# Designs tried in a protein design chat: VH-VL binders against q9vpl3. Part 414

Target 1, 224 residues: q9vpl3
Amino acid sequence: RGKINIQRPKAPHYERARVVAVTQPKYPELPKAKSCFKTRAERTQQQQENPYNEIIAREVRNWLDHSRLVAFFHLSSITADDIFRVRVQLHKQNLHLKSYGSKIIEQAVKNTRYEAIVPLFHSNHCIVFSPDPEKTAALLRIVRRVPQMVLLGGIVEETMLSRNQLVAYAQMPGLHAVQAQLVQTLSQAPGHLIQQLQAHQNSFVQVLDVHAKNQMNEETPKST

## First folded at step 14 (VH-VL)

Design dc28 (framework fv_anetumab)
Fold by OpenDDE, second read of step 15:
Parts: sequence; structure tokens; C-alpha cells
Structure dc28 (fold): chain C 224 residues (1-224), chain A 121 residues (1-121), chain B 111 residues (1-111)
Amino acid sequence: as target 1 above (224 residues)
Amino acid sequence: QVELVQSGAEVKKPGESLKISCKGSGYSFTDYWIGWVRQAPGKGLEWMGIIWPEDSFTRYSPSFQGQVTISADKSISTAYLQWSSLKASDTAMYYCARDYGIYESYYFDYWGQGTLVTVSS
Amino acid sequence: DIALTQPASVSGSPGQSITISCTGTSSDVGGDNYVSWYQQHPGKAPKLMIYEVSNRPSGVSNRFSGSKSGNTASLTISGLQAEDEADYYCSSYTSSDTPYVFGGGTKLTVL
């Protein structure tokens, strides 16, 4: 009785092969389980239709419209506990730390003057809001606690500032007059602001590049 | 006017515990980091650590981690530096200082007068 | 380990301009603009003279100025006076774990 080579089974006799072929249970191709992982696009579409998202988007807009200081941070491997601790410290200074999904932010700022902030939210981010622009220095002192909070930029008195500009703003002596002059100067040259945002922060440029690349990747139709 | 006042000079023996103080006035004590800097006799400045007085969050220099404890009592606007067991090598002038910097800018704008600690057998 | 190197001593005559250098071992020392300078007279606490490379605190003489080129920060004292005789320390940000690094100090002698 020849040793059945289990590694290379001899082709079965023709009749057996036929029976095996016919009796092979055609398992219905498992419906390609729509990978429970709804594509980012599908998740985005479902989130757009959620009335709850609209409410949150309105909240975000409200914060943006009523805040004289807005600071944007990237969060790099931060724990919930660390965020909580920082939030508490910020709250004591009337600084409000919030975190929103990128889609919600997009929805909130769509067709508004804040649309330029969308590229900042492609990763884990948080926003700090304040009605008092004089708290910028306090904010920047508190965030030292958490190096994982990386300052990306902000909005002060309705003017978008780069990271460096925001830091400079916080350092200005005699805050009200000089800051007002800065804001006026910055408001007169919106084009220069964008350039300054790009020039002063490699990180901002990188984020924009990543965003642009992602958009290009989304627009590249899968040539089927 | 912003002022940091430190406790008086200390003379101790090896193995003894010590706690020195730094009291801040003329500003909001809880809104600024307080740092400690060591200066051994005839030597340069060495950063030891910093504390956020509001919640006593502390960061230490690697060289001083586990060697000293920095604490604060915000109710009396006072920061502390303490040793559980002094060594002769701890003989130095110790300064507290307020950090006025923001974000990645770290600098001390006001300094205490210093506390001389002498550890001698 | 990031270290700041200063000359051990510098000397000048009254009325002269002198420069004290502070050189980092790494390009990452101090980032672009985070160098501070301190003056220390014998038996006294350090005093902030320059922050963020070139900014003077209130009450500091305009004779003191700061600059940076590459990985070297410089403190310049113009119109040297006898009272300027002191030790000078540079400091820089290095990392979140070690936000303060001091140079070895420079003794300035006024001749």
C-alpha cells in the first residue's frame, strides 16, 4: 500500500475527481463582507446625515464666532488623563479645550471665513477657545505641561495667526494697543498671512501638503 | 513688584533632611512656573526642576530626578525644595526663579536671593 | 547631551565693546530663538539680561544686546563699564524633558 504523500497527493482517479468536483460544496462566496470598516467616505457621508453632527457643528461655529482667542493644537500620542488634567488647568483660566472630529469641523466652517482651518484637522487635534485674547500667554504656559500638544496656530481678534505669530502676540508688551496694531496690520495683508503661515511653520506646510496629497488621492478616480 | 524671597542659610550634617522655601509676591503665584537652580561653590548654574504651583505638576532634570522633591503651597504662594537625606555634595547655593517664558521659550525673569546649604560632617 | 559652550573668561577696557559667545553642540540647541543670558555678580543672584536671543527686559541697559548666528548665540556689551564685571551665563531650550540648559559661564573682567 503506497505511502500516501499528504504533501503532494496523487491526482485522484478521474471518476473520483469528478465526484469530488461535483460534491465540493459551493460555499456561497461569503458576501464580501462590506468590510465593517466603512470607508472614510462612507463614514463621512453617514456623519453628514446625522442630525447630531449638525448640532455639534453649530456649536463649533458658535465657539468660533464668540471667541476672541482660538488656538489649534495637534495631539501626538496624548492620554485621556493628560488631556483631562490640561483641560482643568485651562478651565481655571477661562480657556475651553474642545476636541471635534474633522468632519464636524469641515461642516461647521464650510462657506465661512474659517474654512482655511480645515487642513489642520486631518489628524488628532484639539481647539482652545477663549473670550479673552490676553489669556494667550496663560494658555501657552499651561500647555508646557503636555509636550504632546503641538501648537499649530490660532485666531486672535478674527485674524488667523501662524504658530510664531501667535507666540509673538502673546509676548507683546502693552497688549491692547500693540496687539491691536498687529491685528490691523495682519488684516490688511491676508495674502501675506498665508505666506507667513507657510513660511514660519514647516509643520503647517507639512500638514497642508498632507492634506493636498490626500485630496489628490481622493480625486484620483480608481480607473477601473 | 514681583519678588521671590527664600528661606535662610542652612547648615546640616550628612543624612539629615532639609526643606527650603521660596515665597512669591507681587504677581499671581499660580500662573507661572517656578524653577529651582543649583550653584555649587565656584561652579555654574544647574537647572534642577520646575513646578506649576496650581496643581503641583513637576518636572525634574534627569540629574536631580529622585534626589530632591519640589513642591508648592499655593495658599501661601510658596514653593519648596526638599531632601530626604543630604550629602556633602549637596553643598551649594540654591535659587528659586519665576519662569516668564511661554510655550518653548524658557527663561527666568525674577530670581530669589538664594539659599546657601552647607552639608558638613 | 546638549551642552552650551562659553569662553571661560573675557576681558575688556572701559568704553570698549566685548562679545561673549555661547555655542550649542547640536543644531537643535535653543531652536531658532530661545536663548537667554544672565548676569551674576559675586554673591548675588543671577539677573536676566536677554531673553529670546535679542530681547531686553525692562530695566536692562541698552548697552546689552543679543544675537544668534547658526548654533552660536552672542551677548554684546557696548561701552563697557566697571559695573559690568560679572559672570555671564547663557541658557537655551533643548527639549521638553530638559527645557533648561546653562552654559558653563564666562567671567568678564574690566581692566
Scores: ipSAE 0.868, ipTM 0.943, lowest interface PAE 0.5, mean pLDDT 86
Fold by ESMFold2-Fast, scan of step 14:
Structure dc28 (fold): chain C 224 residues (1-224), chain A 121 residues (1-121), chain B 111 residues (1-111)
Amino acid sequence: as target 1 above (224 residues)
Amino acid sequence: QVELVQSGAEVKKPGESLKISCKGSGYSFTDYWIGWVRQAPGKGLEWMGIIWPEDSFTRYSPSFQGQVTISADKSISTAYLQWSSLKASDTAMYYCARDYGIYESYYFDYWGQGTLVTVSS
Amino acid sequence: DIALTQPASVSGSPGQSITISCTGTSSDVGGDNYVSWYQQHPGKAPKLMIYEVSNRPSGVSNRFSGSKSGNTASLTISGLQAEDEADYYCSSYTSSDTPYVFGGGTKLTVL
């Protein structure tokens, strides 16, 4: 059957009768299509939101489970061209730069061993994943070209590391030496580690604010 | 065997242009930053800047920003330092060096032999 | 460029130990493991002797050691030999305007 009302599409009369017989609305003065039950499109939209979020959250969990190296970065304003160039260079080293919404990350890691990372994603961020933890040095050399990306910390062999610990890890030879270092890190409370990661993020923002104000003050004396 | 080989000594007059080279061998050239360091006669070392050869991204010391250009050609594993117009104060030994550092740690593990640039009228 | 403070000269006799200091700020020497040391003989390119405060590259004698306390890094040369006579430069990453700085250099004389 053709669509008669382009603003308010209705189901065929015979199907509507069947639905009404099963779910008769108690509020008879309200329009059936708008007040008593949601339209098919509205129900489909709600269901699609939930499945989309779950699918992406599952993807994030798969990246976390199959990556022996995960690095977290604060990301300041950067052009699409610059981030693309960095992504290509990282990909050549089996390093995968991803960005996910904070809500999706929270859903992905809730009730997992990674739940403590959620506070890192309350601001602009990106994550680099790799199955090869020996690529940490390559990652950090590449990221030097992106002053807008500030290292917050990471996960190596399922152990959370602060910024300084991840940098130190990049200098270490071999998996056994790394695992010994990671065991030492686990002696600290996870809450304190996350607080330290956020403090570094906040300190960097404060430095940028001071620098911007100093640059503005210095501009006034110039004459050309 | 990691090696950095620099171009030969140059004698120039003020106002002339110059481009000196630094060729890397024995390693993956695009995996490491290349730095340039200047040493004026009888003086100490001055860091000029660095380049990421994979995409030619550069960072300069404020003292050298706008005074020189650092570039690289990854197809021939060569970095360059160039001047559009030389000054007598540019007279110095110029070294290229491979930066082996991680993130905020900068250190040069292999150095070129140096290129002496003399600018006199 | 902000230079790190080194003594202009230091001297010792063969077999002695000498120490060269490098003083900066909390943003460079006093920060993380930012300090490296270079040896330069007259007419030669610098050679990396110490990186990240205390690490030695392959081929550098264990007579050379690095350390730091607060904002001062130190290069110590034990069992001093005639071939150690050279200029020594410290360097550091800095979180200020200039990301990398060198010290003024120290001339080591072996008596």
Scores: ipSAE 0.718, ipTM 0.860, lowest interface PAE 1.0, mean pLDDT 80

Design dc29 (framework fv_anetumab)
Fold by ESMFold2-Fast, scan of step 14:
Structure dc29 (fold): chain C 224 residues (1-224), chain A 121 residues (1-121), chain B 111 residues (1-111)
Amino acid sequence: as target 1 above (224 residues)
Amino acid sequence: QVELVQSGAEVKKPGESLKISCKGSGYSFTDYWIGWVRQAPGKGLEWMGIIWPEDSFTRYSPSFQGQVTISADKSISTAYLQWSSLKASDTAMYYCARDYGIYESYYFDYWGQGTLVTVSS
Amino acid sequence: DIALTQPASVSGSPGQSITISCTGTSSDVGGDNYVSWYQQHPGKAPKLMIYEVSNRPSGVSNRFSGSKSGNTASLTISGLQAEDEADYYCSSYTSSSKPYVFGGGTKLTVL
């Protein structure tokens, strides 16, 4: 006020508040409710579709829609350098090697006639796309260079084919109309195709076990 | 037309090096595997190895792994088979051949005329 | 290295038919259409006669035919001619490490 109060040399209230603030332990497990608990709206936003996955799923759908040849492979352990080298060689033949996560493939093919292929992609895989089905023979000659890539089957002219059916298609070069007719005759039992593709995966697992045991007894040399 | 032309006959002594050639023509050389097949005098055919000419990836028969080197020069459509040190047991006719097969169907549709290699002291 | 079994020799007279067998296992000859046949005249390179069990390349006479039953593939030559006298080799895929396994060869004699 006008008179200086001799009882004001310290502000005990303020000093106590500061001491409590600096000495009180903090509990990170008990932050403010709004900081640790997400509201229903925030959870809904997190569960909203991922724009990245939607974009990639559209790319997969575009590849399927514009490719007259699609080949599915199981892919075992391979170096990035080796797969890149193969990808470049395939590209020269208008064959496009792609790998997508199972979730993205499922999103791309759900509610389509190709939905049945999803189980093929629950393990390591890759897919080769081409607008030119005449390149199937070239693809299968190049893939011999990559024993880690094992053919599971494919789609030719929108028809699902087993491994053996795709190989048979490739073995009839030079007569495109005859190949198209073969695809139609081979596509008689779609339900059996999935069983055949899964059986091939099981056979391949057994082959991998034998191969792993053989590799422990012998190296696989190369001269590149 | 498809043709494979091999280098001429060779007469060598044990311990000498040798490189024989196989030139492809009439087709896209880098689109097909090239194999090497050996035939000892009076004996049958035995596969030695194959090469993918686009990147020179090779696979060898277990019997020939480490004994020979297969290579290719795609710029001149030529495949090679070479030895660092010849042995008398290497005396044989050597054929190169183009593989026309698909996936697990392996077969040679065109063969070179053969290169006779004689190794004697 | 021989895994496929062929008879060492077969013989026939002109106009007859002969068959050459090639026996393997269920994983090679018996597994799929893996079998090919080659003809070799003395001093010459082999020539492809049959591929994928039963297919003939362009230029091969229809007197040559291929077939398979179980683990045994067969090359049949009908209307035998003197020029058919040669060595015949079968070959089959067995594995990625042994994609070309040849039979021991069969000498065909025509008299």
Scores: ipSAE 0.756, ipTM 0.884, lowest interface PAE 0.9, mean pLDDT 82
Fold by OpenDDE, second read of step 15:
Structure dc29 (fold): chain C 224 residues (1-224), chain A 121 residues (1-121), chain B 111 residues (1-111)
Amino acid sequence: as target 1 above (224 residues)
Amino acid sequence: QVELVQSGAEVKKPGESLKISCKGSGYSFTDYWIGWVRQAPGKGLEWMGIIWPEDSFTRYSPSFQGQVTISADKSISTAYLQWSSLKASDTAMYYCARDYGIYESYYFDYWGQGTLVTVSS
Amino acid sequence: DIALTQPASVSGSPGQSITISCTGTSSDVGGDNYVSWYQQHPGKAPKLMIYEVSNRPSGVSNRFSGSKSGNTASLTISGLQAEDEADYYCSSYTSSSKPYVFGGGTKLTVL
C-alpha cells in the first residue's frame, strides 16, 4: 500500500476527480462582507442624513456669523486633557474652543462666504470663536501651552487671514483703526498682485506689437 | 506703568532652601507669561523657565528641570523661584521678566531688577 | 544643541555705526522673524531693544535697528554714543523643548 504523500497527493483517478469536482460544496461566496468599515464616503453620506448633523451645522454657522474673531488650529497628537485645560483658559478670556467634524464643517459652510475654510479641515482641527477681535493676542499667548495646536489661519472682522496675517494683526497696538487699515490693505493685496501680473502681460503684448510693427515696416519694399 | 519688583539679595549656605519672589504690577498679571533668567557672574543670560500665572502651568529648560521650582500666586500677582537645596554653582543673578510675545514670538519686554543669590560655604 | 553665536566684543568710535551679528547654528533657530535684542549695562537688568527682528519698543532710540539675512540677525547702532557701551544679547525662539535661547552676548566698547 503506497505511502500516501499528503504533501503532494497524487491526482485522483479521473472518475474520482469528477465526483469530487461535482460534490465540492459551492459555498456561496461569502458576501464580501461589506467591510464594516464604511468607506469615508459612506460615513459621510450617512452623516449628511442625520438630522443631528444639521443642527450642529447650524450651530457652527451661528458661531461663524456672530464671531468677530475666528481662529483655526490643527491638532497634532493632543490629549483630551490638554484640550480641556486650554479650553478652560480660553473660556476665561471669553474665547470659545470648539471641535467639529470635517463633514459638519463642510455642511455648515456650503454655499456661504466661509466655503474657503473647508480645505483647512482635512485632519483633526479645532476652532476658537470670540466676539472680540482684541482677544487675538490673548488667544495666541494661551495656545503656547500646547505646541500641538498649530495655527492655520483665521477670520477677523469678516476678513480671512493667513497664519502670518493673523499673527501680524495680533501684534498691532489696540488701535482699532490701525487694525482696520491692515485688513483693508491685506484685502487689496490680491488686487495689486493681479494688477502687477496683468501689467507684465500688457508690457509683453506691447513689446510684441512693436516688434510686429517693425517687421511690417521692413517688409514694405521702397518702390523705386 | 508695568513693573516687576523682585525680592532682595540672598546669602545662603550649600544645602539650604531658598524661595525668591517677583511681583508684577501695572498690568493683568494672569494674562502674560512670566519667565526666569539666570546670569552667573561674568556670564551670559540663561533661560530657566516660564509660568502661566492663571493656572500655574510651567515649562522648564532641560538644564533646570528638577533643579528649581517655578510657581505663582495670582492673588498677589507674584511669581516665585525656589530651590530645595542650594549649591555653590547656583550663585548668580536671577531675573524675572514678562513675556509679551505671541504664538511663536518669544521676547521679554519688562524685567525685574534682579535678585542676587550668593551661595558660599 | 541650538545655539546663537555672537562676537565676543565689538568696538566703535562716537558717531560711527556698528553692527552686532547673531548667527543660528540650526535652521530651527529663529523662525523667520522671531529674534530679539537686549541691552544690559553693568549691574543692571537687561532691556529689550528690538523684537521680531526689526521692531523697536516704545522709548528705544531710533539709532537701534534690526535686520535678518538667512540665519544671521543683526543689530545696528547708528551714531554711536558713550551710553551705548553695554553688553548686547540676541534671543530667538526655538522649536525644541527650549523655546528660548540667548546668544553668548557681545560687549560693545565705545572708544
Scores: ipSAE 0.862, ipTM 0.938, lowest interface PAE 0.5, mean pLDDT 87

Design dc3 (framework fv_anetumab)
Fold by ESMFold2-Fast, scan of step 14:
Structure dc3 (fold): chain C 224 residues (1-224), chain A 121 residues (1-121), chain B 111 residues (1-111)
Amino acid sequence: as target 1 above (224 residues)
Amino acid sequence: QVELVQSGAEVKKPGESLKISCKGSGYSFTDYWIGWVRQAPGKGLEWMGIIWPEDSFTRYSPSFQGQVTISADKSISTAYLQWSSLKASDTAMYYCARDYGIYESYYFDYWGQGTLVTVSS
Amino acid sequence: DIALTQPASVSGSPGQSITISCTGTSSDVGGDSYVSWYQQHPGKAPKLMIYEVSNRPSGVSNRFSGSKSGNTASLTISGLQAEDEADYYCSSYTSSSTPYVFGGGTKLTVL
């Protein structure tokens, strides 16, 4: 976000204040007459909710609910300039690159059909959202210019797809019947799918880290 | 409908600079990678590099890194291949081609007619 | 120097079937990678014949088919015709510093 990113989060102080607020008596500053059961319940809910995290988690849930295409990527170290260029290009294709902390993602997907994705976000990551699943091929052509972004998998039409399944989906543009049939063949248990996504993440990150390093060496003059 | 049209044949002397062109038409130029492929006389195809026309991001084969420059001008749907100082060993047919592949699938579905570059003293 | 290995030449008579092999490594042909095949007539630009191992572009005869087993991809041409006489090149994505490599090429001769 430009200059706003310079603002240091007061995370340790904020977390401390949050814990204290939860453990303290709920109504030390309110008159007894106004501390009825109904007001206490409302007050307790307000104090337990983290306004920052809940607002952002609600944003993430909104993206998940209104996007017919969601793609998950591992993200290695990348310059702000490069990620900005990629984000602009994706936006022109109605593809929205977002990065959220793992804690916020966990909060967003907790008790939802998407809870199974949480293990994918234990490392550095980013997510691309789109209301248009036909843009999967455009997405994957654009991310080839970003060796630091490694495809882990995605969600298409509410169906979770592995890396290979999402790539296969992208290879069948314009054949909606075939695309729908591919999506419908996914019958894997959530645990098994997550295991496959993690295996591809680890293997492919190693491969693309080598490619990224080799490509950077090719971009700079070689003397070796 | 989709067509890649390359510039005409060139005859140059060693040490001269050269810039050849490849103009795409019949499709959205910035939506696909453009690759350059070299073929020395009587030899096979050699991949030189690719460019993403939207921001001119390039990736080169190690064999051609530092020896050529690939560039693009998206306003006129044209990609370029350039040498600062030609060598006799640069004598070859040069093809541009559109990469229709995605992610890990790289393939060239449309090819330019080729530009013959002859470098002799 | 990474190259895909193809036989220098293959030959057949009209109506026969022939197969051209393309052998690489586990990081290209043998991996989660895709293989393409190109046909080149003398003095002409290459033409895409097969992409993603076994798919044909529009306008390519169904006599051309592709397959892959382990580190070897194969292009099979059935019902050989005189116009099939050309050079054939395989290509693959690789997980190295050269993301795209071509085979050395195979000259197909038809009587």
Scores: ipSAE 0.724, ipTM 0.861, lowest interface PAE 1.0, mean pLDDT 79
Fold by OpenDDE, second read of step 15:
Structure dc3 (fold): chain C 224 residues (1-224), chain A 121 residues (1-121), chain B 111 residues (1-111)
Amino acid sequence: as target 1 above (224 residues)
Amino acid sequence: QVELVQSGAEVKKPGESLKISCKGSGYSFTDYWIGWVRQAPGKGLEWMGIIWPEDSFTRYSPSFQGQVTISADKSISTAYLQWSSLKASDTAMYYCARDYGIYESYYFDYWGQGTLVTVSS
Amino acid sequence: DIALTQPASVSGSPGQSITISCTGTSSDVGGDSYVSWYQQHPGKAPKLMIYEVSNRPSGVSNRFSGSKSGNTASLTISGLQAEDEADYYCSSYTSSSTPYVFGGGTKLTVL
């Protein structure tokens, strides 16, 4: 009686193979265990369905739409106490420090002109809002208190600015100062123009004098 | 016009305490950092520390940490530099100055007239 | 520790142009744009002459100019005058913990 090789069973007789094939319990394909890991898409969809997230997203959008100054900061290992202290100082200057989750920001700015800011929010971040773009310098003085607040960029008067551009903007003299400088510059322009006009006239007179002198010298008859 | 006015010259003995003042005027005192700079006789400028007058947040140079105390009274637009125990090596001119810089740009645009501190036995 | 090195002394004749250098020991000396210069006359407080490498405050003569190349900042004084005789200090941002560092100072003599 040949040892039944359990590892390589001999192919059953054709008739037995047919019976086995027909009697094989079709186990319902175990529903692909929806991997408990909700796909990023499913998590994002579930988060989108949270009415609370929608409200917060709307708030963010409202801040963006009504602010003339928006500054984006990365937060590196900052304590809650430090944030609070900075928030108080900023608030005294009518600067509003807010922190939102990256998903909320994405939701808020989706299909808007602000969509370009999404890449700035991959980690812990905060946003400072202000209705007054002239407070940019004040903001940048206050944040010196917290080296953990790293400036990433901002929006001023609906224009997206890099970090360096925002700093440069803050360093510009106020509109009035610029106007004053312009007026001063313009007030000096007529003086230069007058000098240039006079220079041409003087040159012309000199040329005429030389011509007159030359004519007088030609009219002196060589007394033979 | 922006002005920083410092207290008068001081002559002290070693071990004595001292507090000198710097009063700001012509600008919003609480909106700018105030710094202190030491200059020993015949030597260069040394940064000591800075203070945010609104809430008295202070940062010190490592060389001066624990050696001096910087404070401010915003109600009278005045910053202070104080010693608990003076040393002969503290003999120097001390300047207060307003920091007008932003973010990582640090510079002093207005300076006090200086306070001469002489510590001699 | 970031140190700024200045020449101890520089001299020039009236009407000449002179340059004072300020060299940082580290490439990290001052973000590319955060060098300031101060003038100090004997017995007087320092005066800001240049900020952020090349900017002049109001009231500072256009004879003073600043530049930077690599880790060396330079103060140039054109049309040297007797009143320019003073000590000059450069300063730079170093770190958040030590935001100010001064150079050793340069004595300018007008001959």
Scores: ipSAE 0.861, ipTM 0.939, lowest interface PAE 0.5, mean pLDDT 87

Design dc30 (framework fv_anetumab)
Fold by ESMFold2-Fast, scan of step 14:
Structure dc30 (fold): chain C 224 residues (1-224), chain A 121 residues (1-121), chain B 111 residues (1-111)
Amino acid sequence: as target 1 above (224 residues)
Amino acid sequence: QVELVQSGAEVKKPGESLKISCKGSGYSFTDYWIGWVRQAPGKGLEWMGIIWPEDSFTRYSPSFQGQVTISADKSISTAYLQWSSLKASDTAMYYCARDYGIYESYYFDYWGQGTLVTVSS
Amino acid sequence: DIALTQPASVSGSPGQSITISCTGTSSDVGGDNYVSWYQQHPGKAPKLMIYEVSNRPSGVSNRFSGSKSGNTASLTISGLQAEDEADYYCSSYTSSSNPYVFGGGTKLTVL
């Protein structure tokens, strides 16, 4: 059926939860010496006050780390039947549609290269994971069926891409070497933007310098 | 190598039913949307609808919703456009075309040769 | 937007460059890289010439180029040849309910 077809093998969720609960660290009491480690240990202990959320966050991080394609969508109101049909079509292409709470996503990406994606998940969202980045074009053709899913961006080969960059990447689906080169080129765009802004500032200063020098030179010939 | 071959010209009377075909070859038929585009005599291009051949999911132009039916048979890589009752205003050239676009970039890279439908009394 | 605005006709001589405009709104032509261009010879099916504003399909002459400024997209044909005489249509995405909005078409005459 649909859930088995979409979700694939049963995750050992209960086993993971049980192991985490049993193996939670115990922090020894410190008498009077000041300790940064005790403060950090207390913060660490507090971070694990809800072990279920931590387990799911680790699962999300595992999906992010082991998927070569991750696509992020805003998701408007949609019927269960419509989302199920889309999941079936995506699953045929080894594309896995998942939905997680924003707090869980924040925990999953905290202190990782993907922390910048957190703002994308302050509203209703869903994520598509795949081990195969060549499926980006298939993904983006299939989601045309669902106007309620609005592409926000993604991650391809560990590189964060905007909506437009991911769409551009999808236009080269069959050429892995060319796709890798394109991803590297697209990922450099933010650096190039900063350089362009700095160049505009430097150009303005140069124009002012040239103008000042020209004013001094022009005063000499005018001697009237 | 990619080719779309459409059925031959049709001459019909108002009220008659009609089903025209578009066969794809040289590519994976179920991996791309197929669109239907109409061109009335001396007029421009107008989109009618698209179909996802893998499961025959359709989306129609508001102007053509309920006026025509689009279907597909993936086993023979063929899409269809059909009318239950033709009108004289249905006289036009009908093209099928493969959409190669990504996400919100919709464009047709290969077109069928067209099927001329003439409806006259 | 029901249709994109194109000039009804344009003309040029062999070897010249001509430009055909396609004007829409900020939500279609002005939105993103939504614009495509098609060439249609009399009695024949349309042929894709440009997609996503400026990209050429394999097999299309580099004499054809596309660009966009604000809400107006342009198709430029350099080194005009007799074989370029045809009708040219622009198209743009507008919404999921109307993903193909065509211009009225421009007849190119090569004098």
Scores: ipSAE 0.696, ipTM 0.855, lowest interface PAE 1.0, mean pLDDT 80

